# Ledger of designs, part 32: VH-VL binders against q8k2p6

Target 1, 141 residues: q8k2p6
Amino acid sequence: KYTSVCVGREEDIRKSERMTAVVHDREVVIFYHKGEYHAMDIRCYHSGGPLHLGEIEDFNGQSCIVCPWHKYKITLATGEGLYQSINPKDPSAKPKWCSKGVKQRIHTVKVDNGNIYVTLSKEPFKCDSDYYATGEFKVIQ
Short names: E, the ipSAE of ESMFold2; O, the ipSAE of OpenDDE; V2, 0.75 times the mean of E and O plus 0.25 times the DockQ between their complexes.

## First folded at step 18 (VH-VL; framework fv_bebtelovimab)

Design T2 (at its last look DockQ between E and O 0.62; V2 from the best seeds 0.00; counts 0 for: pae O 2.02 > 2)
Fold by ESMFold2, look of step 18:
Structure T2 (fold): chain C 141 residues (1-141), chain A 124 residues (1-124), chain B 109 residues (1-109)
Amino acid sequence: as target 1 above (141 residues)
Amino acid sequence: QITLKESGPTLVKPTQTLTLTCTFSGFSLSTSGVGVGWLRQPPGKALEWLALIYWDDDKRYSPSLKSRLTISKDTSKNQVVLKMTNIDPVDTATYYCAHKTWPGFRISYYFDYWGQGTLVTVSS
Amino acid sequence: QSALTQPASVSGSPGQSITISCTATSSDVGGYNYVSWYQQHPGKAPKLMIFEVSKRPSGISNRFSGSKSGNTASLTISGLQAEDEADYYCSSYAGKDYVFGGGTKLTVL
C-alpha cells in the first residue's frame, strides 16, 4: 500500500477547483466539484490526453471530466468511461448512456487540517490509464 | 521578461506607517494563477514572508504580522502596495516583492522572480 | 528559531560535491513535497534554484539537484565552482505561512 502524500492546501485548490500533482512518481489531477474532491490519473486512458484541461459536465446523472482530445467522458466518482449506445435494430430509439467499466484509475483524497492528501490506489489491479502513467508520460512538463 | 522593482522611503521613524510599492512588468495580475508577494530580510538574518495578493484579489498575510499589514493591487498600473503600521527598529530590513504562478494548475509554494529589494532603516 | 533547520555553513573545493541539509522541526512542514531552494549572493536578491523538492527552473545548471528523505530535504551542488559561493535558503509552506530556513553560507575554497 502506498503512503499518503500531502499535495497542497484546500484554500488554493478551491480557487482553481482543480490542481495537478506528482504522487510517488505518478502524475494525478485533483478536482473539487460539488463539494467533493476527486483524484485520478491525469492522462486520459484512451490516448493520454490531459484531463486537467478538460471540462466537467453531467451525463446520465453523473459528473464527468471530458477529455479535451477525443471528448471521452470519465466519471469523477468511479473512473468509468461513459458512452451513448444506440439500438441497432431501431436507430430512431432514444440513445442510452452505458459504461465501459472502470478505465481511469481513481485515487483516494483525504483532507486533514486544511491539507490535501492523496493515496494512490492499487485497485483495480489493471486499469487502462496505467499505460500513460509510466514511461514518457510519467510527469507533465 | 519578468521584472519587479520596490520603491518607498529608505529611512522611517518608529510608530510611522511604512508604504512600499512594487512596480512590475512582463506579466499581468489579471492572469489566472498569478500572484505577487512581499518578503523581508533583516541585515544578516533569514528571509521572512509578509503578504501575498493573487490575481483574483485574494489576500494572504503572515500570521504573526497580519494585524499590521495591508496589501492591495492596481492591475491597470502593474502595481502592488504593502502598508505596515506601527513600525519599530526590529522592522529594519531589505524588503522584496516577488512573483509566483501556477503553471498548468500546479499550485506552487515558491516565488520564482524577485525584485532587487529596497533597504528600509527604522531609526532607534 | 525557524521551522526549517539548516547548517550555518558548509565548504568545499572546486570540482567537489557538497550537500546542504534542511530539516523540518514539525511533521506538518516535512509532509509537503514543495520544498524550494534559493541562492543569494551578497547584496543581491534571492534566486530560485530548485522547486518541488527536485525540479530545476529553466536555465539552472544540472549541477544543482534536490532530494528529500523523511523530514530532511537536501540540496546537492556537484562540480563546485567559485560562483557557487553564496547563501542558500530552503523554503516550504506550513500553517498558512511561507517558511524559510536560517540559511547556509557556502564557501568555495
Scores: ipSAE 0.611, ipTM 0.826, lowest interface PAE 1.2, mean pLDDT 90
Fold by OpenDDE, look of step 18:
Structure T2 (fold): chain C 141 residues (1-141), chain A 124 residues (1-124), chain B 109 residues (1-109)
Amino acid sequence: as target 1 above (141 residues)
Amino acid sequence: QITLKESGPTLVKPTQTLTLTCTFSGFSLSTSGVGVGWLRQPPGKALEWLALIYWDDDKRYSPSLKSRLTISKDTSKNQVVLKMTNIDPVDTATYYCAHKTWPGFRISYYFDYWGQGTLVTVSS
Amino acid sequence: QSALTQPASVSGSPGQSITISCTATSSDVGGYNYVSWYQQHPGKAPKLMIFEVSKRPSGISNRFSGSKSGNTASLTISGLQAEDEADYYCSSYAGKDYVFGGGTKLTVL
């Protein structure tokens, strides 16, 4: 379950900039962004939205995938949910970016001999995205 | 609805350059994710991939034949051209062009529609 | 020597189920989940029958199915019919190359 799985060729992922894959019965999305590879559960931790269909934008200096359903922002690198907070007691303050913590399970991506390999996270802590990663929710393309 | 058809010389002499044209319909090479590839099959032997061109003019070649191959496209004519230099009798084969696409964000490594193929014989 | 190895031939009687194996013989074969199968009748172009190990294109009979175990992919044809007699090729990728097996001749007895 935690063995590395080849999901595709590096040159192809660089071209498409993202791809979906099934790794040990778990659906994941792999992003190529700004020269780096990122992998995470394909279903958004919030309501199971298809993250592979979202746009990537920078928030607070971090590249995030924006869920197409409810516009939830998830950092590609850490799987954190980002949101803006306004202090009602300080109306002059600008909204501040905050983190909800890790909400989306991030998986490891490695490149070897022109191939991309994904290894599922072994982290024992439960992520919210785990709820939608049971195989009951198949990717809608 | 998707159709492809290969055209070109059926007889070529050694050392010459083989030029084949693939004319297709039912799709456009202006569509993102679309590619057209060339493959060949010597008589009684297995299939071999030669080259591939994508909508964005990205070109890919067989590692073993890269130095001899040039692929190009004319999107307005729905045509893809393959040139192979320094032809040898060993290059005698049925040559196919084929359609390839990436549905959604799923990378594919197959050809879903093929031309009927054209037999090219290399002989002095 | 080929990146993908197939049996040279298989045979079966009408109504039977047959299986054609495709084994990756090189560590360079990376298409673990990208094995495709093609059917080719004499003098005809290859026809895609299975892609991504087990997915069937529209219009392909459900008699054709694909699976994998370890480094071996398999094409199973159930309810064998005379028209199934053809050459079958597995395919995947290795490095920057699209690779094919040597092909299997299926004879319907």
Scores: ipSAE 0.219, ipTM 0.790, lowest interface PAE 2.0, mean pLDDT 91
ESMFold2 (binder alone), look of step 18: mean pLDDT 90; pTM 0.929

Design T3 (at its last look DockQ between E and O 0.29; V2 from the best seeds 0.00; counts 0 for: pae O 3.1 > 2)
Fold by OpenDDE, look of step 18:
Structure T3 (fold): chain C 141 residues (1-141), chain A 124 residues (1-124), chain B 109 residues (1-109)
Amino acid sequence: as target 1 above (141 residues)
Amino acid sequence: QITLKESGPTLVKPTQTLTLTCTFSGFSLSTKGVGVGWLRQPPGKALEWLALIYWDDDKRYSPSLKSRLTISKDTSKNQVVLKMTNIDPVDTATYYCAHKTWPGFRISYYFDYWGQGTLVTVSS
Amino acid sequence: QSALTQPASVSGSPGQSITISCTATSSDVGGYNYVSWYQQHPGKAPKLMIFEVSKRPSGISNRFSGSKSGNTASLTISGLQAEDEADYYCSSYTGKDYVFGGGTKLTVL
């Protein structure tokens, strides 16, 4: 379950900038962004939206995938859910970016001999995205 | 609506260079994500992938045949050309060109449209 | 040795369901979910029937389905018809090559 799985070629994902894969019965999305590779559960932790169809934008200096369903922002590097908070006691203040903590399970990506390998996370803590990572929640084309 | 058609010599002598042309319609190699590949099938044998060219002129070759293959495209003519050097009787096969694309951001590793194929016989 | 192994032949009667297996025999097989199936009638070009293990292209009969368990992908044809008689090839991407199985001849009895 936690062995590394080859999911494709590095030269290909650099062209497409993202790819999807099934790793030990778990659907994941791999992003190539700003010279780095990131992997996470394909279904958004919020409601299971297809993250591979989202846009990547920078928020608070962090690259995030934006869920196409509800525009939830998830950091590519850490799987944190980001949101802007408003201080009700200072409505004139600029909204601040905050983190909900790790909500999306991040997986390990390695490149070897031009191939992309994904290893599922072994972190014991529960991620909200785990709920949508198994069962009948398959990627919608 | 997508169609591909292979053309070239049907008889080639050993050691010569085989040149095949794929003429297609219904799509353009200027479209991002589009590729055209070549495959072959010896009589009564299995399919074998040979080469692939993408819209951005990125080229991929079969590891075993890479040294003998050259693929190129003419986008304005909707044509892809495959050259295979040092041809041998073992290269006798039906040669196919085929369409490949990446839907959205997703990488695909299949060919969804094929030409009818052209039989190339290598004989002295 | 072929990276993908198929039975040489399978047979079934009209109306039956048959399954063709495709087993990855090489540890170099990457893109685990990039299994595709092609149908080929005599003297004709291959036709894509299934891609990415279980997805069906538009226009392909729902009688054709794909699945995978472990290192074995399977093509199932339900409600077998005479027109289904053909050669079937599985294919996959190894990370550096597009590989094909040896093909399976399906005979409709």
Scores: ipSAE 0.096, ipTM 0.733, lowest interface PAE 3.1, mean pLDDT 90
Fold by ESMFold2, look of step 18:
Structure T3 (fold): chain C 141 residues (1-141), chain A 124 residues (1-124), chain B 109 residues (1-109)
Amino acid sequence: as target 1 above (141 residues)
Amino acid sequence: QITLKESGPTLVKPTQTLTLTCTFSGFSLSTKGVGVGWLRQPPGKALEWLALIYWDDDKRYSPSLKSRLTISKDTSKNQVVLKMTNIDPVDTATYYCAHKTWPGFRISYYFDYWGQGTLVTVSS
Amino acid sequence: QSALTQPASVSGSPGQSITISCTATSSDVGGYNYVSWYQQHPGKAPKLMIFEVSKRPSGISNRFSGSKSGNTASLTISGLQAEDEADYYCSSYTGKDYVFGGGTKLTVL
């Protein structure tokens, strides 16, 4: 389950700057952004929305994929959910960017001889995106 | 319903340039992830890939034939054109055009729908 | 010379299973999971039967299955039927070229 899988060629993903794959029966999306590859579960941790159809935007100096369904912001580098909090003692102050911690499971991408390999994360913590990551729960088809 | 049809000359003379047109329906070559390829099959022999053009005009060519091939598209006419220069009797084959897609950005390395093929005979 | 080697022919009786092999001549080709299989009846265009080693397109019978071990891919046809008599080609992508095996003629006895 956790062996690397070749999912495609580097030159092809660079045309769309993203690609999807099934790695050991788990659906993933790989983004190519600012010269780096980032792999994560394809379905947004919140409601299973299709991250491969979302826009990449910067928030608080971090590149995020924005889920097209509910606009949840997930950092490409770590899979953290970002949000803005309001200071109740000073409601006129600019909201602050905060992290909910890791919500979207990140997978490892390696490039070798122009091939893109994905290795699934087996980190034991409970990650909210796991809920949507089975083959029986396919929101996107 | 995806269909492709090859057209061009049936008989050509050595040294001429072969021009083949693929006319298709049921898909658009402006759609991200879509491509059209050309392949051939000499009588009684194996299939051989020639060229591929993607929706974004990226062109790929068989390494052994690259110097003789030019592929182009006309998205408004639903056509892809292959030109092959300096034709030789070894180029006698059935020529196919074929469709490929990356559904949901799933990058692929196969051809799912093929035209019926057109036989091109090069005089000896 | 084909980068993918197939037997020239195989045969089997109706109802039996047969396997067609496809062996890469180099590790670069054999190390990829880009294997596909095409069926071709005489005078007809190739038809995609298997892609990505083992996946079937919609509408393809589950009698057709694919696998790969090392540099060798295999197409297995179970419950042989007369209409399975055809030529079968394996194909892969090398990173710069789409390569095809020499083809295998399947005869249903």
Scores: ipSAE 0.617, ipTM 0.839, lowest interface PAE 1.1, mean pLDDT 90
ESMFold2 (binder alone), look of step 18: mean pLDDT 90; pTM 0.931

Design T5 (at its last look DockQ between E and O 0.38; V2 from the best seeds 0.58)
Fold by ESMFold2, look of step 18:
Structure T5 (fold): chain C 141 residues (1-141), chain A 124 residues (1-124), chain B 109 residues (1-109)
Amino acid sequence: as target 1 above (141 residues)
Amino acid sequence: QITLKESGPTLVKPTQTLTLTCTFSGFSLSTKGVGVGWLRQPPGKALEWLALIYWDDDKRYSPSLKSRLTISKDTSKNQVVLKMTNIDPVDTATYYCAHKTWPNFRISYYFDYWGQGTLVTVSS
Amino acid sequence: QSALTQPASVSGSPGQSITISCTATSSDVGGYNYVSWYQQHPGKAPKLMIFEVSKRPSGISNRFSGSKSGNTASLTISGLQAEDEADYYCSSYAGKDYVFGGGTKLTVL
C-alpha cells in the first residue's frame, strides 16, 4: 500500500473547491464537493483530458466531473463512466443512464489536523485512467 | 513579467503605526489562487513572514504578530497595504512584498516573485 | 528559535558538490511536503530556487536539487560556481505560519 502524502490544507482547497497534486509521481486532482473530498487521476480515462478544468454536475442523482474535452462524465465517488443509452427497438423511450463501470482510478483522501492526505489506490489492479497517469503525460492548461 | 515594489516611510518612531504599500504589475489580484504576502528581514537575520491576502480577500497573519497587523488590497490600483501598529526598534527590518499563485490549482506554500524590499528603521 | 534548523555556514571549492540541510524541530509531515529553498545575494531580494521539496521553477539550473529524508530536507548544489556564493534559506508551512530556517552562508573557496 502506498504511503499517504500530505498535499495541502483544507482551508485552502475549500477556497477553490479543487486542487491538483503529485503523489508518488502520479498526478491527481482533489475535489471538494457537497462537504466531501474526492481524489482521482487528473487525466480523463478517455483521451487524457484535464479533469481539474472540468465542471461538476449531477447526472442520475450522482455528482460527476465532466471532462472539458469530450464531456465524458465520471462519478466523483467511484470513478465510473456514465452515459445515456437509447433502446434501438423503442426509439420513443427515454434514454436511460448506464455505467461503463469504473474507468477513472479513485484515490483515498483523509483529513487530519487540517491537513489533506492522499493515498494512491491499487484497486482495481487495472484501470483505464492508468494509461494517462505516467509522468510522461502533462496537465494541459 | 511580474514585478512588485514596496513603498513607505524609511524612518519611524516607536509606538507609531507603520503603513507599507506594495504596488505590483504583471498579474491581477482578482485571479483565483493569486495572493500577495508581506515578509521582513532584520539586518543580518532570517526572513519572517507577516501576512498574506488572497484574491477572495481571505487574510492570513503570522500567529505571533496577528494583533498588530492589518492587510488590505485595492485591486483597481494593483496595491496591497500592510499596517503594523505599536512599532518598536525590534521591528527594524527590510520589508518585502511577494507574489504567490496556485498554477493549475496546485496549492502552494511558497512565494515565487519578490519586490526589491524597503528598509524601515525604527528610532530608538 | 526557528522551527527549521540550518547550519550557519558551508563552504566548497569550484566544481564540487555541497549540501545544505534543513531539519524540522517536529515531525510535521505536512510542513515537510511544502519545503522551499531561497537564494539571497547580499543586498538583494530572495530568489525561489526549489519548491515542494525537489521541484525547480522555470529558469533554475539543474545544478540545484532538493530532497528530503525524515524531518530533514536538503539542498544540493553540484558543479559549484563563484556565483553560488550567497545565503540560502529553507522555508515551510506549519501551524498556520510560513516558517524560515535561520539561513546558511555558502562560501565558494
Scores: ipSAE 0.654, ipTM 0.847, lowest interface PAE 1.1, mean pLDDT 90
Fold by OpenDDE, look of step 19:
Order: structure tokens, then C-alpha cells, then sequence
Structure T5 (fold): chain C 141 residues (1-141), chain A 124 residues (1-124), chain B 109 residues (1-109)
């Protein structure tokens, strides 16, 4: 079930900036941000928060969706969890942005003839967000 | 709390221009995500979408009727106006205006509140 | 206009459950999750009953439910009541158009 699915109109998402869709029984969120389209699992990898309700902010030069529940930062482009690290032995040091690695599954977005298509990721590795996408919480009512 | 009401002529002659006004309350067309559309229904037939205008003055038209339609808004008066040129008896229908919104900026393709409709008869 | 196909009529007795189907007959229907249902009593405006296939607006009875399988969406009305007698329209989008089915007349016997 990795065929592309039409989820909406391009002209509409450019206006709304985000949309939700169910693709082959998997709920996803699609963002239009800075001229680019991004898709990911709708539930945050941390605790299943609704990412379509979060705000997008830039951290360390990367656009991130901020989960409304616990403010976890997830890169739109790669699905990485970002955090700031402080060296406890150097109190004068500035916090440094770090990555937890890919935590949120990213899906492919394509535009064709004014329509938006989403193709689910085929990556064999497990993402933390898979827990919510394939479990009891796969769909947000 | 949201209400819409259509007004305009109930009898129009062929070739004339039909002008309908939608007056609404309970919401503002200055609110992001809000739109107001026009639909019609010939007697005993199915619904048909005509036009839609959004808060930012973006306008959408039925592909088949685009050349005949003009939609506009007056946000300060809470009004949306639809003009249809070159009217024909086939355009006889009940015309509705309806509210549309994108909750949390999520795209929607439905109209959640409707006016009572106004019957427009086209006859010589 | 005919991008969505509905049965012309359905009927049921009070207390029964009935289902109205809406089938996309055109590949131009792109609203995979954007099927909505409207109820219309004679001489009245349409009323939104279901949106996005299965979601109910506030104030709509839980007797109304929606589902989808393949290219067919379905409206199910459980515990059928006399007041449910009306025309029902499914809707979605195709291309740059908002499309409606031909409508289904529900008769409560």
C-alpha cells in the first residue's frame, strides 16, 4: 500500500498552509512552508500529540513543527527531534542545538496538475512515531 | 448563531443580469479561514456549486459558469454579492449562500451553515 | 455534476438502519477524505450531517454515521425515525469544482 494518494488541491493548501489526510489507513499532516511541502505522521513521536495543531518555528536554521502538548521540536524536512544541550561543566557556554535523530516518519509529497499527492514512506527503519501511527492511536478523532 | 440570508429579485428576464446579496451574521469575513459560497438548486434537481469568496478576497468559480459569474464582498456590511450575466430559463433555481471555514487552518470542502435560499424564476 | 452517484431512493421502517451509498464515477474526484453529507427536507435548505467521510458537526445525532470503502462512501442512519425522511446528498470536490451526488430520497415507512 505505497501508491500515491490524492489528498487535496494545491491552491488550497497554499492558502491554509496545512492539511490532514488519511493515506492507506495512516493519518498524516501536510505542511506548506516557505514554498515547500512536507508530510509526516500526524501524531508526535513523543506522546502522540496532534502536530497539525502546532506552530512552525525555526530552530538552528531548520523549520520545525512544535508539538502543542510538550513543545517537542520536529524538523519538517527530516523528521528529526531537536533539542538544546548545555555543558554542565561550562556554565558560560551557550546552549548548542542537537539532534535526537529521525523520530518522526516523513512522507513524500508531490504536486501534479493542481493536486497534492502523498506517498507513504518505504523506509525500513522504525520511527518512534510508528508506535502511534500503527497502534490504537492511528487516527485522531 | 451563524445565519445567512439571501436577497434579490425573484423574477428575472432572459439575457438580464441577476444580482443576489447574501447578508450574514455570527461571523466575519475578515476572519482567516472563513469563506462564503453560492450554490443553487433547480426545482426537483440536485445541488450545484457556483462561487466562493474567502476572507482575503480570493475568489473561486464553477468551471462551467465562470465566464458568467462575479462574486464580491463587503466585509464591513457582512455581505457577499453574486452577479450572473446572460440569464436563461435554465438558471431558474433556488439560490443559497453558505458559510465555509477551515478549522485550525485545516482544509475543508463542505459548507456548514446555509441560508434559507431564494427562488429565482427566469421568464419572459 | 454526475461525478458522484447515489441511489435514487431508499426506504426503511422506524427503528431500522439504512445505508445510502455515494460512489465516485470519475477519476477527477480527488477528495479522498473529503466526502460530506447533507440532509434536506422539502422546502428547506440543506443541512450538513457528515463531513470528511465520518465526522459529525456539533449537534448532529450520533444516529448518523459515515464511512468509506474504496471509491464508495456510505451514510448510515440507525434507529430510523420519521423525521429522517428527506433527501440526502453526498458531496466532494473534483478538479476546481465542488460536486454533489444526484441525491437520495429516504422514505420512512
Amino acid sequence: as target 1 above (141 residues)
Amino acid sequence: QITLKESGPTLVKPTQTLTLTCTFSGFSLSTKGVGVGWLRQPPGKALEWLALIYWDDDKRYSPSLKSRLTISKDTSKNQVVLKMTNIDPVDTATYYCAHKTWPNFRISYYFDYWGQGTLVTVSS
Amino acid sequence: QSALTQPASVSGSPGQSITISCTATSSDVGGYNYVSWYQQHPGKAPKLMIFEVSKRPSGISNRFSGSKSGNTASLTISGLQAEDEADYYCSSYAGKDYVFGGGTKLTVL
Scores: ipSAE 0.649, ipTM 0.884, lowest interface PAE 0.8, mean pLDDT 93
ESMFold2 (binder alone), look of step 18: mean pLDDT 90; pTM 0.937
OpenDDE, look of step 18: ipSAE 0.632; ipTM 0.884
ESMFold2, look of step 19: ipSAE 0.642; ipTM 0.842
ESMFold2 (binder alone), look of step 19: mean pLDDT 90; pTM 0.934

Design T6 (at its last look DockQ between E and O 0.44; V2 from the best seeds 0.00; counts 0 for: pae O 2.02 > 2)
Fold by ESMFold2, look of step 18:
Structure T6 (fold): chain C 141 residues (1-141), chain A 124 residues (1-124), chain B 109 residues (1-109)
Amino acid sequence: as target 1 above (141 residues)
Amino acid sequence: QITLKESGPTLVKPTQTLTLTCTFSGFSLSTKGVGVGWLRQPPGKALEWLALIYWDDDKRYSPSLKSRLTISKDTSKNQVVLKMTNIDPVDTATYYCAHKTWPGFRISYWFDPWGQGTLVTVSS
Amino acid sequence: QSALTQPASVSGSPGQSITISCTATSSDVGGYNYVSWYQQHPGKAPKLMIFEVSKRPSGISNRFSGSKSGNTASLTISGLQAEDEADYYCSSYAGKDYVFGGGTKLTVL
């Protein structure tokens, strides 16, 4: 059902290193970072914050978009939520980086002849960011 | 409120270079995502895009007219200048400058608003 | 031939709904999500009515709507009024060029 949609030109996105678009009535953000394109739902899985206004930072060797509202960290490559945890049996131990698993739906970006195409992802079937994109988490089917 | 106004000669001779100035207010070409374009419309014919300049001095030209066009800006004067060389009677048209912006990183592929336009007639 | 094809004219009576088509000659132009519509009254500058296929700028009447199916975009004007009599141009982007249709003259009868 989801066909790819041309959302812009490489020469334009590379000036701002990010862009927003609507693909089949779904709002997405596309980041250009370290020579690669990454597309995901624009609203943060946590509370719907605007990821296009966040900063990209590296955590535990992974590039993440940091939501400007509550500083949730989402990996660009896989849409995983990263956080640090404290060992409850040894509070003096160094915090460790953990993953909540995939929380933000990522989408496929393809470049062809300078055109940027986005294809919406259907996998995984359920993703926390869907709530702010579609409201599907609250709908009884 | 954003406004743009075109100025330049109303009558030019064939082979001359046409110079048009767009003077604008309500925005700055130092603002990220902002651009000013030039378009034209021959009497009774369709609109045609000519050129575009962005805040970072990136310049874009119509592929069919690229060899005849030069666009430049003066950010401190809120002006954009278009030059078109080797003018011919076919270049008789109303010339418009128009604004472009990328609010919220939404890259635009349209122009809004436009200036009032200025008619340039190329003599026979 | 233009990369975007529009009918030369269309007419309707006050209160009717009319549709103006804009057909791309290639799938690359038709695949772009940048279709815009401009209204132009005689002697006036073009005014943006629709952008990104179906979105209205602030201050544009909801009588104007846009859609796209395959390589054809459509501008629909409902509740036709005398002031709607104007030329209408579709526009898109392809091949590093901002392309325009040939224009459609709307006559309100």
Scores: ipSAE 0.545, ipTM 0.821, lowest interface PAE 1.4, mean pLDDT 89
Fold by OpenDDE, look of step 18:
Structure T6 (fold): chain C 141 residues (1-141), chain A 124 residues (1-124), chain B 109 residues (1-109)
Amino acid sequence: as target 1 above (141 residues)
Amino acid sequence: QITLKESGPTLVKPTQTLTLTCTFSGFSLSTKGVGVGWLRQPPGKALEWLALIYWDDDKRYSPSLKSRLTISKDTSKNQVVLKMTNIDPVDTATYYCAHKTWPGFRISYWFDPWGQGTLVTVSS
Amino acid sequence: QSALTQPASVSGSPGQSITISCTATSSDVGGYNYVSWYQQHPGKAPKLMIFEVSKRPSGISNRFSGSKSGNTASLTISGLQAEDEADYYCSSYAGKDYVFGGGTKLTVL
């Protein structure tokens, strides 16, 4: 379950900038962005939205995938949910970017001999995205 | 329904340049994710991939034959052309063009469907 | 020497099940989950029968199935029929190359 799985060729993902794959019965999305590779559960931790269809934008200096359903922002690197906080007692203050913590399970991507390999996270802590990674939410077609 | 058809000379002399044309219907090379590849099969031998061209004019070649191959497309004519230089009797084969899909973000590493193929014989 | 190795030939009687193996013999073969199988009758073009190890294109008989164990992919044909007699090729990718096995001739006895 935690062995590395080849999901495609490096030259292909660099062209498409993202790809989806099933790794040990878990569907994931792999992004190529700014010269780096990132992998995460394909379904958004919030409501199971298809993250592979989202846009990547920078928020607070961090590249994030924006869920197409509800515009939730998830950092590519850490799987954190980002949001802007407004202090109602200080209306003149600019909104501050905050983190909800890790909400989306991030997986490891490695490149070897022109191939992309994904290894599922072994982190024992539960991520919210785990809920949408199994059962009826297994595959997005 | 997707169809492809190969055309070109069936007899070529050594050292010449082989030019083959693939004419297709049922799809467009203007569609994102679409590719057209060329493959060949010597008589009684296995299949071999030669080249591939994508909708965005990205071109891929067999590592062993790259120096001899040039692939191009005319989207308006639904045609893909393959040129192979310095042809040799060893290049005698049935040449196929085939459709390649890249649906969504799932990359396909197979060809479907194939043209009927055209036999090219290289002989002096 | 080929990146993918197949048996040269297999045979079976009508109604039987046969299996054709495809073994990756090169470390450059990375497409373990992208093995495809093609059927080719004499004088005809190859026809895609299986893709991504075990997925069947529309219109392909459920008598054809694919599986994988380790570095070996397998095509199984159940309920063997006379029309199944053909050459079968496995395919994947290795590096920047699309690779094919040497082909297996299936004879229906």
Scores: ipSAE 0.264, ipTM 0.788, lowest interface PAE 2.0, mean pLDDT 91
ESMFold2 (binder alone), look of step 18: mean pLDDT 90; pTM 0.932

